# Designs tried in a protein design chat: miniprotein binders against q56419. Part 9

Target 1, 326 residues: q56419
Amino acid sequence: MEGRTLEEVQEEVFKRHGVLVPKKELEDLAKALEEAGLLLTEKVEARLKEEEEKLKRERPMRLAGLSYPEGEREARAFLEAFRASYPGEGEEARVLLMPHLEPSRVPEVYGAALAALEKTPPPERIYLVGVAHRPLKEKAAALPVPFQTPFGPALPDLPALQALDALLPFELFNTPLAFREEHSLELPLFFLKGRFPEARVLPLLVARRSPELGEALKVVLRDFPGLLVLAVDLSHVGPRFGDTPLTRTLAEEARRRDLGFLERLAEGEPEAALAFLGANPTRIDGVEVVASLLPLLRERKGKVLAHRLDLEAPTLSAVGAGTLVL

## First folded at step 2 (miniprotein)

Design j1
Fold by ESMFold2-Fast, scan of step 3:
Structure j1 (fold): chain B 326 residues (1-326), chain A 103 residues (1-103)
Amino acid sequence: as target 1 above (326 residues)
Amino acid sequence: SDVEQVLRELIELSRRGDFEKMKEVAKKLVEVAKKENDPEAAFFALIMLGDIYRELGDAESIKRIIELLEKIAREAEKSGDKDLARTARQMAEELRKWLEELE
């Protein structure tokens, strides 16, 4: 009985099934369901209020038993298997770009991220910046509660979150429900908590470009130093994302786009990385995160550790994933 | 609300690429909607199932979904629900074009 917004449904269908459902048609369908008594508006509203109250205390696991094991021992073995899938050694990171795509589809990419975390001194806190897959009331949001993981709860860094909130022209804690089911935070957090069990976290979502977030974070990071993690996927190509079926040429173009973007970030040139994608960067959801965090990415040189374009044969579609250390 | 719950489950299963379980869940919703004589619920379930069968490349199941959508469109038109009839016809046409591409 969970309430879904039409915008959430349209976005998930577009990203997962490669079908762009016109908003009017989806709205007409929701109205028909409501008139038929299938949309229990009062019960849905009561359910949403109940879930919102629960989120004031903690954020429970949603993907345990699905994307990763629920038990701590099994989760540890699963994590180590991903590390073993990457044959190289990592590199120390002050900024880490890693994917939030289903981990089993790109194990070497997550393995590279784990390798980088092995070379990185344990941070006191992690600024975990994901992509909002549900509408936010503001351009960005955070949820200041423990996030449950198989390795124990990832505790919020309340002083740093409060400092960030004070510097922003909008309420930072504005959309708790957007965090209830958000894989761009939950999946990277699984790996981060497994490697840095003592680190506190600032779980942040970006929905739209927020230069004010980047400026505020630059100030907060000086007083509260920590690891910055951008949890973003790269190219989305094929019918699953409203595009033509994947061809060899389109796959090669996607790989070149991803690598060109990442290499420019590695050179400390995030504006050049955005420009490389051209006037329409819509195929990489991480663009809004990078555009928001420009002050934190300039003049930081680093290295691309891994990249894969994951082919989903049944849909003739692909999603790019990469690991970048800065 | 049952429709919303099923949609949430389908999206989660899709994230995992578990289209066989998605198919099972969506099929259950279609059968319930048919028994309740609810063309709106049946239409919504068929749209979701159409997406699932496209992901699976199951042309024969897509042909059945097209037939059911056309039946819903005719029933909706007879009952005076022109919006539902139009939407069902549009979806059937989308699936038909997809089938043409598989040939």
Scores: ipSAE 0.000, ipTM 0.127, lowest interface PAE 18.6, mean pLDDT 78
ESMFold2 (binder alone), alone request of step 2: mean pLDDT 82; pTM 0.771

Design j2
Fold by ESMFold2-Fast, scan of step 3:
Structure j2 (fold): chain B 326 residues (1-326), chain A 82 residues (1-82)
Amino acid sequence: as target 1 above (326 residues)
Amino acid sequence: GNEEYLKRVEEALREAERAIKEGDWRTAVNKLFHAGLIAGQAGDPETAIKYYKEALEIAKKMNDEQRIKTAEERIKRAQEML
């Protein structure tokens, strides 16, 4: 390792494995390896290959016991409590936009999503589109393995995933490690599997806008009909996100931005929704997902069932969450 | 295995029958869709068609246009797999 910086090792690992290893983790590992006389790069690569190999078999629960209960009975009661948090009846969804924010922060928003699922016929498959919180080798990725939940494994729809892969100009199964810890898939999946235990899933992550993904999905959905779920959070405002501390005025602006975005989507005008946000001053992470899925969202009218801007009081920051049915 | 598959179908059908007796047509249709999906995934499209047709009849009683369309589409797809 002599003469190399940790930044150079981090870049090398990212290029080879599509994973950005935290610098502190590399520092701690380098110190341990110096004491043992081992090579840092080889040890990091061995660990990443081992984790990637495990992900070929299944995607284990990571947030069980933290964001939702591990036991099936307790998980069922937890899910029903969220449904009870929303007083409305919901509406049938062909496309569902729901959050991936910590559920306990916005229970009525997840309750609205559950109400919509209650009105929706059980789908044969769910196209679950989340947001990559770790770098992907390509603009989008999928992981074709069972995802564990307290309600049993959510099985992948292998024929539909293979059909999608065949239509894309890049390898769909390109960054398995990005799925190891991905709450934008795990948290919505908990609720979806609880309501539709027999549905197979296509777990998809978007890192950057991919019009080719939307075009391919439009084709695949004709042959493999299912429920399309956009698992996205809305405005991110306050010091945690580079803004000034949250004020009433900034909170009102964030709510207006969120609702203006959702309402334009509900009118079947996704391009207008994107234009409304401009440069995305409130950092809506759903922008890249919506921009990728334009062909699936155009001319599809629906309804905003719920919206909340959740305050994180210790940091004077907030994150927006909403439920939209199309 | 085969026994686990049959048990899952039977559970969905028992829930559908209970819902029918209680006049909960929406739950009944959803449970019949579950039974059909279980059968289809197990490689039994004939059984899937049977339960999708039962779901279709209840959806018609509900005047639920979307559930009628869904049942018809699932029947058509299962018939193509025969």
Scores: ipSAE 0.006, ipTM 0.347, lowest interface PAE 11.7, mean pLDDT 86
ESMFold2 (binder alone), alone request of step 2: mean pLDDT 84; pTM 0.811

Design j3
Fold by ESMFold2-Fast, scan of step 3:
Structure j3 (fold): chain B 326 residues (1-326), chain A 119 residues (1-119)
Amino acid sequence: as target 1 above (326 residues)
Amino acid sequence: EYLKRVEEALREAERAIKEGDWRTAVNKLFHAGLIAGQAGDAESIKRIIELLEKIAREAEKSGDPEAAFFALIMLGDIYRELGDPETAIKYYKEALEIAKKMNDEQRIKTAEERIKRAQ
């Protein structure tokens, strides 16, 4: 009953429709809803099986119309508006760290990423590494199918994916359903496909620390050079994330922790970046991604192009986002 | 880990609803729905539906029509994925009405595209 008693339901119906519904009819309705629940379970299982079969062919858009426009023309204008939100020139990237939170919350940070992509020669392929928000059968996974975008499908780099799979101690293509709804890949991909429409993609998810993934990627990148993209959000602070309400001081501490982490990565010292978080604890999603990719981040210097701590006043909470080129 | 993540998100969504923080509640339910949907956790999906319906009914009246809009879009998306496009269209049409009251052209288009694809 949504936490309501039968008496409360009777009162609500009477107020809205002027009819007093007998308790027996409400009991019968509750029973019918319970039986519908069993049918919903069967529908869910059938739908997941159908979705798994469809994911063998392609990965459809899930956030079109919510986080970005579905139509190509509108999507292009949307992307250009984000670029316009960042007044800087950008810098060439061989490794790009960008966020995956809702783009409208930090448009200048995504704009900085777009600026970097404008300075970067078009890559033949993009290694897009996101964070698994669903369980994976292994520590990491990939899905070797076209990913739909408003700019057309982002095609998988099958030879590079197969080379990667061959070097790993586990099956790379192990959890297709984890890719059905995954914003850490879909949101960055929207921007990447808009700027590099011809680039093929290796869509990768990390669920937990996999040093073997980083070692394998280092080998594969030598034969299949491309742009490495880490889709990582930074600090998650405040009551929305189980923390104390933000004060000005706590927000400045979060900014300092985010920047300290990014600056150490920019110096080519990813172990120092991880150690810094351990000494100055904050919830940065993607720690497992950075820890997995250590061999690709060591001794690679770069620059932090943008950082924002997005303040959510109603919840006194914040999420950090940054753009880093290496 | 999976069940812990879903339960934590649902707990935080219920807290946000009690506090009148409809937007945080919608965001938490979005995350819970992604995880529960992938795992085929019908019990969690039913709980998510119940909480989204509560947000859809109460948020607009409390001065947050945007949260009500997103709750209705998510309800439509869930029912479409469960193979019930008629129920999905019902929720998308309710979302369209809220978007029209808001005079938000982008959200009107979003609801219209959802209706078109569900047909």
Scores: ipSAE 0.000, ipTM 0.205, lowest interface PAE 19.0, mean pLDDT 81
ESMFold2 (binder alone), alone request of step 2: mean pLDDT 84; pTM 0.841

Design j4
Amino acid sequence: SREELLKEIRELIEKAIELQRRAVELAKDPNTQEEAIRTLVESQRLIAEALLKIAELTKDPELIKLAEIAIKMAEYGIEASKALKEGDFEKARELWRKIDELRRQFEEIVRK
ESMFold2 (binder alone), alone request of step 2: mean pLDDT 73; pTM 0.593

Design j5
Amino acid sequence: SELEEELKKWMEEAKKLFDQALKALEDGDLQTYIELITKAIELALKARDMARELGDEELFRRAQEEAIKAYDRARELLEKTK
ESMFold2 (binder alone), alone request of step 2: mean pLDDT 75; pTM 0.650

Design j6
Fold by ESMFold2-Fast, scan of step 3:
Structure j6 (fold): chain B 326 residues (1-326), chain A 85 residues (1-85)
Amino acid sequence: as target 1 above (326 residues)
Amino acid sequence: GSEDLIRELEQAIREAEELAKQVEEHLKAGDYEEAIEAYLKLAKLLARISELAVRLGDPELVKEIEEFIRKMLDELHKVAKEHNL
């Protein structure tokens, strides 16, 4: 059945019912429908404008009271509970790969990351590299403002961020709004700030492969040493991600790809890790981050501390998460 | 609890899909008054779906729900334009 024009509707009503519906009345109804949509859009745009102004001064918590407790005391108890969920001891990290998946789904994986942080000397700064979940104007971006946490604000390392910006062929501070709703930074930062309250942060997002970012970071890390954190999730499988419902075969394939990727990174072979995934059929979201940071990952050997493929029962889907120290 | 919220979310998503079909069918038939009424019901339900996703505390789910809502509204706007609006 095809749609009809206003003129066709008027003629059809006249022919079948002997009544001509005025074109203006139909136009007014159509306009009201569009105005309702515009009002919804205006509310969203007004909120985004408000958030953009706030982002010039600070990045507020978005997930407090949802993914972690808002109060400092409750947040500390929460963090220690996650550490307790991992029975092993950690390894010292110069590079840490950890998830940004909802923490309550993979507590033992975050616990492994906390164990590694316990063995790591407190860094002066943390290079926190997440995955852009919204478009960036450039391949990568940063936001040079304090990020609020239950443990107090995570302060930006402005000298290191400026040094990085100077070495890049694009403006680093290019898309502030992309940081408004960005769990790949907020969730790892909660754990990192809880363990290293004095560390400054470089909050970085990667949208597309940026070899220039990796080369610039290699230079900046020599002058501004710190902990490099890759905040990435692994396989995304099932209907929620465009697949068929999770089967034993699909789950086994996801685990195989997750572990093969992590194991090759642990051998200091990031190019081999990328090649192993090929077309990335299980949608490991760390690919663009690893591809950007190759100079920082080559020849660094380490250890996979934890891995889990977590089932999302309502959607028959699953997301992989892991902790790797290098 | 979380299980109750998940069940409400699943039901709301099914209801939203049905209301979107009703809006589209009314627009195609030239039933603009019925289309507007269905659209307002849909808009209210989409707001509830967003609230439920946020309350479940899964940022990936919130992202998927935002995309679901965006695509649904984009499609309805296209249908409205196609039918001389």
Scores: ipSAE 0.000, ipTM 0.202, lowest interface PAE 13.6, mean pLDDT 82
ESMFold2 (binder alone), alone request of step 2: mean pLDDT 83; pTM 0.791

## First folded at step 3 (miniprotein)

Design p1
Fold by ESMFold2-Fast, scan of step 3:
Structure p1 (fold): chain B 326 residues (1-326), chain A 83 residues (1-83)
Amino acid sequence: as target 1 above (326 residues)
Amino acid sequence: SELEEELEKWMLEAYELFWQALKALEDGDLDTYILLIFKAIYLALEARDMARELGDPELVKEIEEFIRKMLDELHKVAKEHNL
């Protein structure tokens, strides 16, 4: 919360590199730096206001040409390649847990999700719950606009979103800018829209555990039935995530924690899954989502279709990914 | 968690400012270069302190390597232009 002063930065430069800036130049630099910082802040704020206004009409693709192909034909071929990467059969999903990390890193895990979608009757709507990677004004948020995809726009289910908003003790549509760059929604949505082109979507982000969200969703799902999708990644290990470099032992511990968590969810015991993580410290970004959705996960038995720990060798780090059908 | 979110935002801003500083230098705008690089160094130093508070020695090391890179660049420019 307390920042370093210009004088402290200059002292650091002098100590490390022996550069001394004269006082007159320092005073002029400090004034110009403060003014440049204010101008940069104003420019950023103006751009954010512009982006927020655009988000009132639609959410454009941000990862097209990077994480998936922009063209529809190429996108369909890409999606089918992921399905082909998983040799197993899927199972019908009423609740689907799938990852949101870069798909090409764990193609068989996304392939397992596609296999489950193949066995699932086309839903009228998808409740897509991701993890907020930007601050939200409330514990959760939604953006009630079309989300662009290579397969056409994923249209919002406005009646279901309004029903959800009416049941919550906070305004659901509270942080549009959090959706501008949000891969936990965009990447799963690519696969979901490719398989269910007619389904409407409720794009939801969770930042903090919100039991009231799970309770409200249970009510809304009764009147507006649909597929519930939890887009969450599992263990985050290694220096990239503030841990020590990955070792064989740490990788095996991460796999064991991921599978223990998923297996307890598959038994319809989400409280036990959360307790398991509490007893076995880990960086799973889906914890707040699962904790929020407890009423929707209890007593739903299912099956873990796939799990992988993706190794990023240059950083000696890894991220766990899994597909669970309930 | 909130501290980790703030750290990520500060590091992203520091990277962007450093990139803009290098672009200004390439364009011959030394004044803008100096302003932006000092801002980037300041934000990275704050991020380092946040990483220390989180008890993350590897992240501290990575941020310190970024700071060293910026300081080396600043030192080189300062020598070449008699700052």
Scores: ipSAE 0.000, ipTM 0.299, lowest interface PAE 14.8, mean pLDDT 81

Design p10
Fold by ESMFold2-Fast, scan of step 3:
Structure p10 (fold): chain B 326 residues (1-326), chain A 83 residues (1-83)
Amino acid sequence: as target 1 above (326 residues)
Amino acid sequence: SELEEELKKWMEEAKKLFDQALKALEDGDLQWYIELITIAIELALEARDMARELGDPELVKEIEDFIRLMLYFLHLVAEEHNL
């Protein structure tokens, strides 16, 4: 990435968005912004360092008042409403797969996760594995600080995190900034902390396939038993035009891919789940998480409690969400 | 009419994400800025295609001007930081 030219920037935009931005317009705007003091590199670098220092102490709420209520009382009522949206009973979970999609889009799916947590004995710790939506310096990362929630801070399990770090061939605490605005951890954590207020947390992000993470977690879970949570969304389909036969076919294909993937995981066959996706091309953001955690998912049978493909009205995207208990 | 209402909804979402991206940039969150602005651009590109289907050249131009603005912000920050 370092040393990129305006030509490389133009090429990337054209490749991704089909738009060619004139180099002269970029140069003129860059000069105007620099003269206005908006592109002061030293100020940006100093600000990034300040944010990193803040994240060494705690991770603040970012989505309070937007995706969930800020106040504890209102948050509790909100969580109860989500549980009530799922008409079924839960199953005990040793591994829980749940979404990190905006909760109001798929309340029944989060309700199914809450139902499973009701049947699960309170764990001493939760291994919360999300998907990195920002670049990580390594394949995976963790942030060993309290994560703020409306139910109080979710405290890190420092001994378990240190044991994990010691087993990995890379520094686990490598990218604090990646955790500042990470909804794949914040949204599931809201539900998990509401159900298990005394559980400590290992907040983990996967950016790229890391078999060494799965092997290390298998060892750590033996010495520090807890609930493993995979916070992943399923198929991403877009654009979709809800009224055309072709886009309706794509939605049906996405539903079949999601369910085929989840059912194979429920059979204790995570390699078969990944192979099924390879035969049926899709963009499931949980692929790298599942591929990293293979040793923890094999021979573990369970049940798909809920699935929904959330369709966006103007056909810009559809996102699959599911709850799986293993 | 219905398509026009849907388009307007997604342009409002794109604008909100762009505002959030600029706040992230102001806060020094370069990587989050890039992600948020990229999503905003993707939403606006789809809205442009809807505007073309409506046969409204004024609306297409308005959306294209917004896309151009967002692309300039994205690429200037990327260029400045060699990303």
Scores: ipSAE 0.000, ipTM 0.225, lowest interface PAE 12.7, mean pLDDT 80

Design p11
Fold by ESMFold2-Fast, scan of step 3:
Structure p11 (fold): chain B 326 residues (1-326), chain A 83 residues (1-83)
Amino acid sequence: as target 1 above (326 residues)
Amino acid sequence: SELEEELKKWMEEAKKLFDQALKALEDGDLQTYIELITEAIYLALFARLMARWLGDPDLVKIIELFIREMLDELHKVAKEHNL
């Protein structure tokens, strides 16, 4: 099924270059391509199985030394610098929306999230909902293992994860490998673990709209109360994302779409937020997460603490990021 | 990452096969040239798919440039030999 994409790419490439080869040679070429692909696929599958076995024990850091410091002392200083980048005071959060974009690009937005966490009582657990950047076997997934951070491992809340799994029509622990290289969980977790070192975590990924996840989470949160964190980026515009090159007008439109979306969420109207995006279409990373979590977002009023559209001049592209407390 | 290191090894193998293909062409062995360059192109195409899955756009671009180079070479040879 996934092999269809590779076949289409092969056909397009040969068609584009107009290579004329006799039928016998084309048949031999096709056989050689098939055999080479089979061998490569076997090696990849064997390696992925090894990685999957390692993930049964723990999820190691992947972005340490790149997006944040490896050492605990340096990581603490890094966190404090981000907090200092936001000049305002936070507000208590029961639900926090924060980005998963590279932190150095939007320090004031992460600073706003840290400000909100400073005003929030330490939760026993954090429901961390990110966006799957790799295919999942189901609409959503979780990984019930310790996630390593510079502040020590973020431990899974096994009873809450098992309660969630029991309420879902699909197996929650369905795609361990999707968590191997997932910045939408790793980057927010760095900040959350630094602020709440004793909190357990439910690391959740959403690939596609899952209303059943939202309904199940509503039930689980009543029995296992905690902080709900939506780790989502906002507008994605420009050629880096397969879109039109960024102009001043398109950037202004993206800012308005981001803020309109966040403001409607702050009013406790998540359906209105989704409808607003439908009327003003753009690539927003968090749409599937918000659509999945509707029962948890309705009638919760809050405040947008920060927003930024981060501009990539060399690629004429931009990514929106914001912090919202509910 | 371990998977990225494995991917790099496959790209090294593809480059080795491409070099061997060019050597076969120098020696007048067109059949071996076609077999080797075909294998190299396929390895690179699958490496690109894996790089896309891993979410590494820079690596995807590097692999795409290599694929284009091999396809241009294959096209040139096919045209010269009236295939």
Scores: ipSAE 0.000, ipTM 0.212, lowest interface PAE 13.9, mean pLDDT 81

Design p12
Fold by ESMFold2-Fast, scan of step 3:
Structure p12 (fold): chain B 326 residues (1-326), chain A 83 residues (1-83)
Amino acid sequence: as target 1 above (326 residues)
Amino acid sequence: SELEEELKEWMELAKWLFDFALEALEDGDLQTYIELITKAIELALKARDMARELGDPELVKEILEFIYKMIDELLKVAEEHNL
């Protein structure tokens, strides 16, 4: 990985597996990784250190011009088009589950999220919990800097982030580079900032289940109330995800599994939702997020506003997306 | 598109190399295992860059998950070998 030096590889092994790898084996591994382009050249190392320093000040847009428009006027029109794609009314949310899948693939699902945000009183802060797509030094991480959007910077809630950090058995601000390119935060944030321009944000990533994160967040939310957003996708099925080609019946099974998971969450039964997935296997990237946030999801009843299984015809594969308010 | 077809070919080759790396590991051939898995990672990194050029964030995510899985397995083998 771009941030991996020999020492960082050794630290990663120790953090993930609890062992210290001998130097000779690390040197052999380093040579192999360098051939794969994973170890830094002097220029790449300098650039990553520069990127890490930039991340101490702000998190720039990475998907502007690709997943959403760069200009504010165009971005506003884009967001309103997504709202218009959902014909229903929203429901007020204390907790919002929404996707981080490419928005153009599931516009009605993002539209449902926007509808819910319309019915929700503007929060002072948003706890935005996404899924880490890069290894973290700890089970979870946050980045306490402004996140750029076409609607202006989403400012961090520094007091709430510091309160959270103080309650955790690990350093919360542990892997800045993991936030450099992270669509599970950037894509939901586009919509959240468009609707709540004054709200501060706690941008959080979960790599592995962290019950201590959920317990700490329960405490922090009492002193710093806000909107909790789980940015997660649902079923991943088909050859693109290591499965057999999608058939109509397999697609219907995936829809049933997604809805079964969401409906159990809507009943305030997150343990039952996790158990349901164990009995009815599917690849949902939000499992670690839900498992970490159990104390915040128990006894909260709500409603599934939208669900869609988006077909990628060329690969006979599909990804599920849904909007749930609690 | 041309990039989509090329990406698909690189990912299929990467998966194929990863499977052969695991076979080499089962045979006790650690040198071949390391060579094959690092080549698989290299091809997956190229596929990631192509997915970024295509503007497909979900595909980028999927490819990164595969890369991280291979790295995790490589790190585990490094530990086990030194025991």
Scores: ipSAE 0.000, ipTM 0.170, lowest interface PAE 14.2, mean pLDDT 81

Design p13
Fold by ESMFold2-Fast, scan of step 3:
Structure p13 (fold): chain B 326 residues (1-326), chain A 83 residues (1-83)
Amino acid sequence: as target 1 above (326 residues)
Amino acid sequence: SELEELLKYWMEFAKELFDQALKALEDGDLQTYIELITKAIELALKARDMARELGDPELVEEIWEFILKMLEELDKVAKEHNL
């Protein structure tokens, strides 16, 4: 803290709490905080480095016992309960869009994804593309290690990952720590591994639009065919997401935005889907994934199997989720 | 820009440290709380300086409100726990 900053702190505390904090006390606090912070920085950095080294060997389960059961038998029953929550039939998928929202919030949407997987021939590998919820050093990243699940480890497709890395203008394996706590991969992977236990996986995260990722993936998929999964949620509305409290009108607008987006993707028109969102494409968390994968989505017709806007009453917020097969 | 990327990194890190500080407080670990909130404030102050260099007054105010929130929380804890 500098002297000028200290004066600003004094003025703001006085305005909010009617108390004037003496300058010397704030200076003494700032110095004590700086000294404590220096030691803490070294400790935090050492801990992060240890976690990064562990991720070079495997990616452990983080949400087992919270979002899905830890034991294989219980996990299997949980998976079948989600399938049972969707009364419809699936369609074969070459590309599957499914959510990464907490599964218990939208069981019928995950059930629709499971129905699609039942109609899909077992793939040799799954290209699992999620959304980065932590910063990446590059626009996209992958982690080439086994991902633990209750159904056993989902093994990386190392040849396909290396082929992808070679075709990209940036290092693909650039941010291991971003994968430590990443539900956009872990939650879909639980369902995918349960249905396709022998499939290898390419766990991919997109942080920003990467057209070069889509172009490279189109080439890799030719030599290493597999199921492409876009693990994305749809509209994010309400105070939890920096927006106004949810109203009936805003909920209806979010549902219309989600369905308009999905239906245009189902017509094989991903550019039209992005354009349909107009000025607010970032209100759908999958927009960066779709924009990156355009070459893989063009001219592929399919079907929207399910959609739900899940309401989070305590925060007056909502998140959209859907299942689309292409 | 490089400065924008660094600012984003430090703000996300500061927010994570603040969340961890609040969890330590819930667990009754006052020492860890002080250490983590101190580092969060330090990183947010650095991010604010970077926002000033970028000439983004709205971002400067947003980061400043976050700093004030952390300082208010620290003051509250200090009074409640005789810190």
Scores: ipSAE 0.000, ipTM 0.141, lowest interface PAE 19.6, mean pLDDT 82

